# VH-VL binders against Lon protease homolog 4, chloroplastic/mitochondrial (LON4): the designs that were tried, part 32

Target 1, 223 residues: Lon protease homolog 4, chloroplastic/mitochondrial (LON4), of Arabidopsis thaliana (Mouse-ear cress) (q9m9l7r79to301)
Amino acid sequence: VIALPLPHKPLIPGFYMPIYVKDPKVLAALQESRRQQAPYAGAFLLKDDASSDSSSSSETENILEKLKGKELINRIHEVGTLAQISSIQGEQVILIGHRQLRITEMVSESEDPLTVKVDHLKDKPYDKDDDVIKATYFQVMSTLRDVLKTTSLWRDHVRTYTQACSLHIWHCLRHIGEFNYPKLADFGAGISGANKHQNQGVLEELDVHKRLELTLELVKKEV
Short names: E, the ipSAE of ESMFold2; O, the ipSAE of OpenDDE; V2, 0.75 times the mean of E and O plus 0.25 times the DockQ between their complexes.

## First folded at step 12 (VH-VL; framework fv_mosunetuzumab)

Design p4 (from n4 with heavy chain Y54F; at its last look DockQ between E and O 0.80; V2 from the best seeds 0.00; counts 0 for: pae E 2.1 > 2)
Fold by OpenDDE, look of step 12:
Structure p4 (fold): chain C 223 residues (1-223), chain A 121 residues (1-121), chain B 112 residues (1-112)
Amino acid sequence: as target 1 above (223 residues)
Amino acid sequence: EVQLVQSGAEVKKPGASVKVSCKASGYTFTDYYIHWVRQAPGQGLEWIGWIDPFDSGTKYNEKFKGRATLTADTSTSTAYLELSSLRSEDTAVYYCAREYDYGSGDYFDYWGQGTLVTVSS
Amino acid sequence: DIVMTQSPDSLAVSLGERATINCKSSQSVLYSSNNKNYLAWYQQKPGQPPKLLIYWASKRESGVPDRFSGSGSGTDFTLTISSLQAEDVAVYYCQQYYSYPTFGQGTKVEIK
C-alpha cells in the first residue's frame, strides 16, 4: 500500500480524515489505486521528531514534501491504519479509517511514493460476556454521553470526523449504545482532545479491554 | 438461517491454481470474518487465513503466504480462496467458516460443507 | 505456532459411560489480563464439517447437550462426555485461538 504520513493525528478506525497531498506523484498513485479497485492506502502518524505540534501548516507541509523513501519510513510509526480513499479533489484526499496496519517491509526505495507491505491487524479476542469488560464499556458510554451533551465543541468535532455522526449528532447519541466494544473505544478516542501520542497509543492497543480503559481515561478529561 | 455453501469438488494438476467459492446467506456478510481451513484426507485441520469482507482485510498462515489469496465479493456475499502452484500435498477438503462473532475470537460457529480439491498428476 | 496435542488418538467407550479426551498446548492459552482460556472443542462426523461444542474452554455452544463439558486451564484441557450416546461417535478436535488458530490432531471416539 501507499504509505501516507499523518503529521498531526493518527487515523482512528471509523473516522473520516481529510488530508492534503501536494506531491503530484503521490496523488497520481492514489488515483491509480482507485482505478484498480484497490482504493486503500496506509495512513501512518509521524514520530515525535517530526513535531507537528508547534509547526505551522506550511512548515508541516514542507517537512512532508522533503521526506521520501527510507527517510519517510523511519519517521512514521510502524502501526497505522488501513485508509479507504473516499475521494480526491485537487490536492484534498478524504480518508476513511478501517483497521490497524503494521508495516512489515519497504517495497519502494526510490523517490517514488513510499510503498510498503503491511500486515492487517486484528483485535485480540475477548469475551463479550465478561463482567469486567462490560463494566468498562458502560463507563465509557456513560462518560461519552455526558461529554457529547455538555460541549458543543465536541459535537462539532464528531460531526466533522465521524461517519456515523456526520449527518446528525442526535444519531450518534442515540446509537452510541449500539457500538461494539472496539468501536466504542475507537470512537471515544477519536472524538477526544487527546494528543497524537495518546491517540497513537489507543490505535496500537489491540487488547479491546485495555483500549477501552485508555479511552475512558481520555474522555474523562473532557468532562 | 445462516448458511455457507461452497463450490464443487475440483481436480487439478500440479502447478495449477484452484479457486473455491463460499456463498454466505442468512446474515449480514460484512459483519463477520470468514476463515478458511483445510483438512487432508485422514488428517487434522489446518488454518489458512481469514478475510474481513467489510474492508477485504486479510491475514494468512505463513505457510500459505504468497500462494493463497483470499477475496470477498460483498455484492454476492461470496468469499473466495485461490491457491496457486498446487502440489499433491494440497489435496484436502477446504472449508470456509464464519468466526463466531466479530472480534470475539478465532473459533467458528458455522462452516461450509467443504470442497474437495484433488491434486494429481 | 502453538502446537496442540490430544490424547488418546482413539477411544472406545461403552454406551452410557464417560468419555474423556485430553488436550495439551505447547504454550499457555490463558490470557492473564482477562483470565480466559482461548480454547475451543469441535465435533466432526464423517463427511461433515466440524461442529463447535465448547469455547472459552468451558462454555457450551447453544444447542450442545449438557453431557458435553469442557474443563482445564493454561496448557491442559479436557473434554468430557458424561454419558456417551450413539450419536456422539465422531472425531473431536481441540483448537486454540490465543494466537493464530491451531488444532489438535483429533481423537476418534467409538462405541465399545
Scores: ipSAE 0.609, ipTM 0.853, lowest interface PAE 1.1, mean pLDDT 89
Fold by ESMFold2, look of step 12:
Formats: C-alpha cells, structure tokens, sequence
Structure p4 (fold): chain C 223 residues (1-223), chain A 121 residues (1-121), chain B 112 residues (1-112)
C-alpha cells in the first residue's frame, strides 16, 4: 500500500478523516489507486521529532512533503490503519479507517511516494462471556452514555464516525449497546478527545480487554 | 438459518488455477470472518487463511502465501478462494468456515459442505 | 507453528462407556493475561464438514449434548464422551487458536 503519514492524530477504525495532499506525486498515486480498483492506502501517524517544536500544522505539512523513502519510513509509526480512499476532490482526500496494519517491508527506498508491504492485523481472541471483560465493556458503555448526554464537545466528535450512529446523538445513546467489544473500544477512544499518543496506544493494543481498559480511562478522565 | 454453500467439484491439471466460491446466507455477511480450510482425502485439516468481508483484510498460512488469494463480494455475499500453480498434493476437499465476529475466537461455528478439487494429469 | 498431536489415533468403545481423547500442543495455548486456554474440539462424520463441540477448552457449543466435556490446560487437553452413543461414531479434532489455527491429526471413535 501507499504509506500516508498523518501529522496530528492516527486514524481510528470506523472513523473518517479528511487530509490535504499537496505533493503532486502522492496525489497522482492516490488517484491511480482509486482508478485501479485498489482504493486503499496505509495511514500512519508521524513520530514526534526530538528537535521539533509544537508549531502550526503548516510546518508539519512542509516536512511531510520533503520526507521520502527511508527517511519517511523511519519517521512514521509501524502500526497504522488500512484507509479506504473514499473521495478525492482537488487536494482533499477523505479516508475511512478499517483495520490496524503493521509495516513489514519497504517496497523501494527510491520510490516516491513511499510504498510498503503490510500485515493486516486482527484482534486477539477473547471470551465475550467472561465476567471481567463483560464488566469492563458495560462500564465503558455506561460511562459513554453519561458523557454523551452531558458533554456537547463529545457529541460533536461523534460526527467523524462512519456508522449511522453518527447521524443523531440519540441513535448513539440507543445503539452503542449493540457495538461489539472492539467497536465500542474504538468508538469511545475516537470520540474522547484523546491526544495522539493515547490514540496511537489504543490503535496498537490488539488485546480487546486491554483496549477497553484504555478507552475506559480516556472516557473517565473527560467526565 | 446460517448457511455456507460452496461451488461444485473441480478437476484441474497441474499448473492450473482453481477458484472456489462460498455463498453465505442467513446472517450479515460483513459481520464475520471467513476462513478456508482444506482436507486431503483421508487426512486431517489444514488452515489456509482468513478474509474479513467488511474491509477485505486477509491473512494467509505461509505454506500458501503467493499461491492463495482470498476475496469477497459483498453484493452477492460470496467469498472466494483462488489457488494457483496447482500440484497433485493440492487434491483435497476445500471448506469455507465462519468465525463468530462478536467476541469469539478463531473457532468455526458454521462450515460449508466442502468442494473437492482434484489435481491430476 | 503450534503442532497439535492427538492420542490415540483410533479407539473402540462399547456403547454407554466412557471415551477419552487426548490432545497435546507443542506450545502452551494458555494466555496468561486472561487465563484462558485457546482450544476447540470438533466432530466430523463421513461426508460432512466438522462440527464445533467445545471452545475455550471446556465450554460446550449450543446444542451439544452434556455427555461431551473438555478439560485440561496449557499443553494437555482431553475430550471426554461420558456415555458413548451410536451417533457419536466420528473423527474428533482438536484445534488451537492461540495463534493462527492448527488442528490435531484426528482421533477416530468406533463402537466396540
């Protein structure tokens, strides 16, 4: 897949994200992927620079245009997200997150844009009937319902979720009990306003119970 | 009722390819992984790989990497296994099997009826 | 690869008697974080696909008779049929899902 660096936050499965692609080679490659019936890319959070400041997004985007090949692969997190290329209009590309990926190999160091081979990751199996994980699941669900009733900021975050739940907050309040365990964990983390490090940690955690525990901490800290 | 209905038996020559279909019904196709498992005549079971019909994610047993391709067509609720560069050792019954996506592990609650693929010259 | 080895390869048991099938894995399939054994058992009759009996080493699938039970932990597992019935004549497979799935070679159960 084409490796797309994300400057500010990882793409959580189930969410969409607009990105703006100014590098003509990257934009052309994304358009060709969409035309060639392979409308997927890998979206990977950019690592923090040891010497970088916390300045504007424009500086980060300038760095992204300059990073190529081996320098870029060393600057992105190994675990990212399979991203569906939903639309391209001008320089705006809308991505939809599907599943975790792990980079296994760079296809060519000289290639521009960066192309990598990936493993498609799958959550570790868990026993949904185990009382401990079930209790954590319902605690996350209960806390999310409370927060969504009382916190308008989180209700606005729901709009970036790709499922019908995002259309109306009352649908979310009614239907989050129908989410499976990993979906609830991803949903809660994605709407919680977690910083990029916390979201990357959730993305990397394939043990569903541990992911639910991470999400629970995020939801509780925001109450 | 959940059903997985596979395509009929195939006879192939060495070096050819085969594509086996697995049509799912009675459940939401994109909510469950489909695994492929084969069984040589009179022998045990061998896992080939899985596909997630929701996003086309796949994983393959290293033994079959490069020769096996798993695909899914959500409009027809059908999963496919394509196996290329066939050898006589590939003669087997090929099964599709459903994994329970809601919290269940990599164990298989529903299986297709099997498709016999015979590779002979 | 986690290799699954069953014993015996076949056994003959009188109707109403206890049948015991052993399964050994080359690595532990116990995940320490959740203390669960990632093991399933299947029954396969001639001309049919496998049928799930047991998962998480000891939990029966819906509709499976009470005479089927699973036990064991780590690397050693047992499927027990407490009172063998005529319809239980089949080949039985263990399967681990700690990593990608692998199956035992099968144990054929017959009426003596």
Amino acid sequence: as target 1 above (223 residues)
Amino acid sequence: EVQLVQSGAEVKKPGASVKVSCKASGYTFTDYYIHWVRQAPGQGLEWIGWIDPFDSGTKYNEKFKGRATLTADTSTSTAYLELSSLRSEDTAVYYCAREYDYGSGDYFDYWGQGTLVTVSS
Amino acid sequence: DIVMTQSPDSLAVSLGERATINCKSSQSVLYSSNNKNYLAWYQQKPGQPPKLLIYWASKRESGVPDRFSGSGSGTDFTLTISSLQAEDVAVYYCQQYYSYPTFGQGTKVEIK
Scores: ipSAE 0.595, ipTM 0.826, lowest interface PAE 2.1, mean pLDDT 86
ESMFold2 (binder alone), look of step 12: mean pLDDT 92; pTM 0.938

Design p5 (from n4 with heavy chain E99D Y102W; at its last look DockQ between E and O 0.52; V2 from the best seeds 0.00; counts 0 for: pae E 14.5 > 2)
Fold by ESMFold2, look of step 12:
Structure p5 (fold): chain C 223 residues (1-223), chain A 121 residues (1-121), chain B 112 residues (1-112)
Amino acid sequence: as target 1 above (223 residues)
Amino acid sequence: EVQLVQSGAEVKKPGASVKVSCKASGYTFTDYYIHWVRQAPGQGLEWIGWIDPYDSGTKYNEKFKGRATLTADTSTSTAYLELSSLRSEDTAVYYCARDYDWGSGDYFDYWGQGTLVTVSS
Amino acid sequence: DIVMTQSPDSLAVSLGERATINCKSSQSVLYSSNNKNYLAWYQQKPGQPPKLLIYWASKRESGVPDRFSGSGSGTDFTLTISSLQAEDVAVYYCQQYYSYPTFGQGTKVEIK
């Protein structure tokens, strides 16, 4: 898959993310991948050393343009997200997050764009009917309902989610009760004001109960 | 089509309580918050709190916490504000208002006609 | 706990002239993540409840005449009535919804 670096936050499964691809070689490769009916790339958060030292978003975007090959693979997190290329409009590419990926190896060091082999990750199995994880699930659900009712700022974050609840808050409140356990965890983390490290931690956590616990902590900060 | 119809004016003595009703029609009552806002004569607007008729969740302006109680009856599509330990400075027109839920809540597209509550000795 | 301050407290404007109302918040109501200003304007005529005019600082509510416009960002906002009509005599309020709703003290607009 083509490896796309994300400078500000990871792509959480179920969310849209617009990115701007200014490197014409990368853009052409994405267009070609889409044309071949394989419209997927890997989206990986940049590590802090390149991103957190910059005082300007413009400087972060400039260094992102220049990172290639071996320098880039060493500067991105190993776990990222399978990204569907939903549309390409000029330099704007709309990504949809699907599932966690892990980089296994670089395909070619001198290729621009960077291409990597990945493992598609699967959540650890869990017992949906176990009382403890079930209680955590309902706590996350209840806390999310409280947060969405109490602040309009989080309601705006819902618009980046791909399901029908992204259109209107009352649709979202109905849909929360129908989310499976990992989807609820991802949804809560994705709409929270969590920093990129916290969201990367949620993305990397394949134990569904632990992911729900991480998300619960993130959403409780608002309540 | 959306309407919020409030109960009539009330005159109360200091220390008493008042309960103002707000009957909603023309929309799904449980889908929207009801806010309460008051306006003292010749003065500006002051937010009291909100209630979610779906689950009876409430939030209050700290100024009114302990004295204000918001409730809702889904069977009649009616929201209520009860204000206790009334003082003369509680004399105001009390409004219920529906939040503007499309695109963000906490600003109000439909208001009730207002209920004058007069507190005098 | 965001304090909203309007200026002036009142103004008198001739029919057909421009009325300008300012609103300042004690802290920014611009949310950087969505680049939106959490600011609304209301019109209130005597004996009536407030009527929503503007939301997101500059978006006109349906049915509100084009002569009403909102502008500004962060902490400084303006409501402009480009050509004052007789029916525009009212008190105007700004309101933030970045946090708990709070309103400005109001600006009374009168015909000279």
Scores: ipSAE 0.007, ipTM 0.427, lowest interface PAE 14.5, mean pLDDT 82
Fold by OpenDDE, look of step 12:
Structure p5 (fold): chain C 223 residues (1-223), chain A 121 residues (1-121), chain B 112 residues (1-112)
Amino acid sequence: as target 1 above (223 residues)
Amino acid sequence: EVQLVQSGAEVKKPGASVKVSCKASGYTFTDYYIHWVRQAPGQGLEWIGWIDPYDSGTKYNEKFKGRATLTADTSTSTAYLELSSLRSEDTAVYYCARDYDWGSGDYFDYWGQGTLVTVSS
Amino acid sequence: DIVMTQSPDSLAVSLGERATINCKSSQSVLYSSNNKNYLAWYQQKPGQPPKLLIYWASKRESGVPDRFSGSGSGTDFTLTISSLQAEDVAVYYCQQYYSYPTFGQGTKVEIK
């Protein structure tokens, strides 16, 4: 897959993320992927030495332009997200996160764009009927409910990352149905104001219960 | 036509409680939050809280926590504000209002006509 | 709570003239993620509830005359009535909904 660096936030499964790709080669490659009925890329968060949350858009762009091939692969986290290329309009690319990926090797024939082999990551087995994980699940749900019952800012924040709801976000979620444990963990993390490191930590956690615990801690800070 | 119709004026003694109703019509009652805002005579507007009629979820201004109770009856499409331990400072016109953006934006496109609550000894 | 401060408290303007009301928030009400300003303007006439005029700082509510316009971003906002009409005599409020809703103290607009 084409490896797309994310400078500020990892792509959480279930969320969409607009990015701007200025490199025409990368854009062309993404377009080609779509034509080949493989509309997927890998989205990988840049490491701290590559980008800062406080960086201006121009600074970020400059950094990204300088990172190519092997240099880029060394600057991204090995765990990222399978990203569906939902649309390409000009330089704007809309990504939809599906599942966690791990880079296994670089396959690029050229330095640009970066192409990598990846493993699709699966969650570790868990007992859905376990009382402990259930308890944590409900705690996350409860906390999320509280977070969503805050200001319109948070509701809009959720909508920014989810296209699923045109109504009250909570109503929408209720109609869609309850999230399973992994999805809830991802959702909570995604809507949280957590920094990129924390979100990356959630993304990398394949133990569902632990991921829920991480998410719980993140969403608690939002209440 | 969207309408919010509130109950009539109330006169209460200090320490008493008042319950104001807001009947909604012209739209699906459970699709929009109902907010309550009050306005003391000659003063500005103060947000009290909101209720989600769908599940009766509520959020209160900290100032009113423990004293204000918001409820909603979906069968009658009516929202209620109950304010207890009334003080003279609670004298105000109380408004119910619908938020416009399906709960995403807490700005208010429709308002009740207001209910004057007078607290006097 | 975000404090909203309007200026002036009262304004007398001649018919057909421009009326300008300012609103300042104690902190930015611009959300970086969607680049929207969580700011609304209301008109309130005596004995009536507030009427929504502007939302998202600059978008007019349906039915609101074109002479009303909202501008600004971040912490500083302005409601402008390009040509004051007799029916525009009212108190105007700004309201932020970035956080829990708070209103400005109001600006009374009168005809000079």
Scores: ipSAE 0.019, ipTM 0.604, lowest interface PAE 5.7, mean pLDDT 86
ESMFold2 (binder alone), look of step 12: mean pLDDT 93; pTM 0.945

Design p6 (from n4 with light chain S33D S99D; at its last look DockQ between E and O 0.71; V2 from the best seeds 0.00; counts 0 for: pae E 2.1 > 2)
Fold by ESMFold2, look of step 12:
Structure p6 (fold): chain C 223 residues (1-223), chain A 121 residues (1-121), chain B 112 residues (1-112)
Amino acid sequence: as target 1 above (223 residues)
Amino acid sequence: EVQLVQSGAEVKKPGASVKVSCKASGYTFTDYYIHWVRQAPGQGLEWIGWIDPYDSGTKYNEKFKGRATLTADTSTSTAYLELSSLRSEDTAVYYCAREYDYGSGDYFDYWGQGTLVTVSS
Amino acid sequence: DIVMTQSPDSLAVSLGERATINCKSSQSVLYSDNNKNYLAWYQQKPGQPPKLLIYWASKRESGVPDRFSGSGSGTDFTLTISSLQAEDVAVYYCQQYYDYPTFGQGTKVEIK
């Protein structure tokens, strides 16, 4: 897949994200990839600058314009998201997140734009009938329903979710009960307003119980 | 009732390809992974790979990487295994299997009836 | 890959007697964080696909008779048929799902 660096936050499965692609080689490659059946790229959060403990939008944008090949692969997180290329309008590309990926190697013939081989990650199996994980699942679900009923803050965040629940709050409240355990964890993290490090942590956590626990802490902050 | 119905037996020559279908019914196709497992005559079970019909994510046993392709068609609720560059040792019954109903796991509660693929010259 | 080794390769048992099948994994399939053993057992009768018997090492699938039980932890597992019936003639496979699935080579159970 083409490796797309994300400067500010990871792409959470189930969410869409507009990005702007200024490099014409990258844009052309995305346009060609989109013509394929089920067009996909890999979306990977940019690592923090080693010489600074913070990044601005201007600094991050300059880094994206300059980084190619091995320099770019070393600057992105190893775990990212399989991103469906939903639309391309000029320089705007709409990505839809699907599943976690892990970079295994750079494709040496394709350093500009960066192309990587990936493993499609699968959550570690869990016993959904185990009382402990089941209790955590219901705690996350109950907390999300309460937050969505009582505050308008997160409702704009819900608009970036791809399913019908983003249209109306009552659809969302019903739809939350339909989520399986990992999707509930991803949904909660994606709407919570968590910083990029917290969201990257949720994305990387393949133990579903631990992912639910991470999400529970994020959603509790808004109660 | 959950049911996986596979395509009929195939006879192929070495070097050819085969595509086996697995039609799912009785459940929401995109909610469960489909695995492919083969069994050579009189021998044990060998895992080939999985596909997530929701997003077309796949993983392959390294033995088959480069020769096996797993796909899914959500409009027909059908999963496919394509195996290329066939060899006589690929002669086997090929099964599709669904992951367990109430767990995220790589153990299988429903299996297709199997598709015999015979590779001979 | 996690290699699953079953013993014996075949087993002849009189009707009503106990049949014992062993399965050993090349590495632990116990996930310490949830204390679960990622092991399943299948029965396969001639001309049929495998049928799930046991998962999480010891939990019987719905509809599986009480005479089937699973035990063990870590790397060593056992399937026990406490009172063999005629319909239990089959090949039995263990399978781990701690990592990507691998199966034991199978144990054929016959009536003596």
Scores: ipSAE 0.607, ipTM 0.821, lowest interface PAE 2.1, mean pLDDT 86
Fold by OpenDDE, look of step 12:
Structure p6 (fold): chain C 223 residues (1-223), chain A 121 residues (1-121), chain B 112 residues (1-112)
Amino acid sequence: as target 1 above (223 residues)
Amino acid sequence: EVQLVQSGAEVKKPGASVKVSCKASGYTFTDYYIHWVRQAPGQGLEWIGWIDPYDSGTKYNEKFKGRATLTADTSTSTAYLELSSLRSEDTAVYYCAREYDYGSGDYFDYWGQGTLVTVSS
Amino acid sequence: DIVMTQSPDSLAVSLGERATINCKSSQSVLYSDNNKNYLAWYQQKPGQPPKLLIYWASKRESGVPDRFSGSGSGTDFTLTISSLQAEDVAVYYCQQYYDYPTFGQGTKVEIK
C-alpha cells in the first residue's frame, strides 16, 4: 500500500480524515489505487521527532514534502490505519479509517511514493460476556453520552468526522449503544481531545479491554 | 438460517491453481470474518487464513503466504480461496468457516460442507 | 506456532460410560489479564465439517448436550463426555486461538 504520513493525528478506525497531498506523484498513485478493486492506502502518524503540535501548517507541509522513501519510513510509526480513499479533489484527499496496519517491509526505495507491505491487524480475542469488560464498556458509553450532550464542540467534531454521526447527532447518540466494544473504544478516542501520542497509543492497543480503559480515561477529561 | 455453501470438488495437476468459493447466507456477510481451514485425508486441521469481508483485510498462515489468496465479493456474499503452485501435499478438504463473533476470537460456529481438492499428476 | 497435542489418539468407551480426552498446548493459552483460556473443542463426524462444542475452555455452544464439558487451564485441558451416546462417535479436536489458530491431531472416540 501507499504509505501516507499524518503529521498531527492518527487515523482512527471509523473516522474520516481530510488530508492535503501536494506531491503530484503521490496524488497520481492514489488516483490509480482508486481505480483498482482495493482503493486503500496506509495512513501512518509521524513520530514526535518529525513533527510537533506547535509547528505551523506551512512547516509541516515543508517537512512532508522533503521526506521521501527510506527517510519517510523511518519517520512514521510502524502501526497505522488501513485508509479507504473516499475521494480526491485537487490536492484534498478524504480518507476513511478501517483497521490497524503494521508495516513489515518497504517495497520502494526511490523518491517515488513510499510503498510498503503491511500486516492487517486484528484485535486480540476477548470474551464479550465477561463482566469486567462489560462494566468498562458501559462506563465508556455513559461517559460518552454525557460528553456529547454537554459539549457542543465535540458534537460538531463528531458530525464532521464520524461516519455514524455524519447525518445527525441524535442518530449518533441513539446508536452509540449499538457499538461493539472495539468500535466504542475507537469512537471515544476519535472524538476526544487527546494528543496525537495518546491517540496513537489507543490505535496500537489491540487488547480491547485495555483500549476501552484508555478511551475511558480520555473521555473523562472531556467531561 | 446461517449457511456456508462451497463449490464442488476439484482435480488439478501439480503447478496449477485452484479457486474455491464459499457462499454465505442467513446473516450479514460483512459482519463476520471468514476463515479457511484445510484437512488432508486422515489428518488434522490446518488453518490457512482469514478475511474480513468488510474491508478485505486478510491474514495468512506463514506457510501459505504468497501462494494463498483470500478474496470476498460483498455483492454476492461469497468468499474465495485461491491456492497456486499446487503440490500433491495440497490434496485436502478445504473448509470455509465463520468466526463466532466479530473479533471475539478465532473459533468457528458455522462451517461450509468442504471442498475436496485433489492434486495428482 | 502453539502446538496442540491430544491424548489418546483413539478411545473406546462403553455406552453410558465416561469418555475423557486430554489436550496439551506447548504454551499457555491463558491470558493473564482476563483470566480466560483461549481454547475450543470440536466434534467431527465422517464426511462432515467440525462442529463447535466448547469455547473459552468450558463454555458450551448453544445446542450442545450437557453431557459434554470442558475443563482445564493454562496448558492442560480436558473434554469430558459424562455418558457416551451412540451419536457421540466422532473425532474430537482441541483448538487454541490465543495465537493464530492451531488444532490438536484429533482423538477418535468409538463405542466399545
Scores: ipSAE 0.826, ipTM 0.911, lowest interface PAE 0.7, mean pLDDT 90
ESMFold2 (binder alone), look of step 12: mean pLDDT 93; pTM 0.940

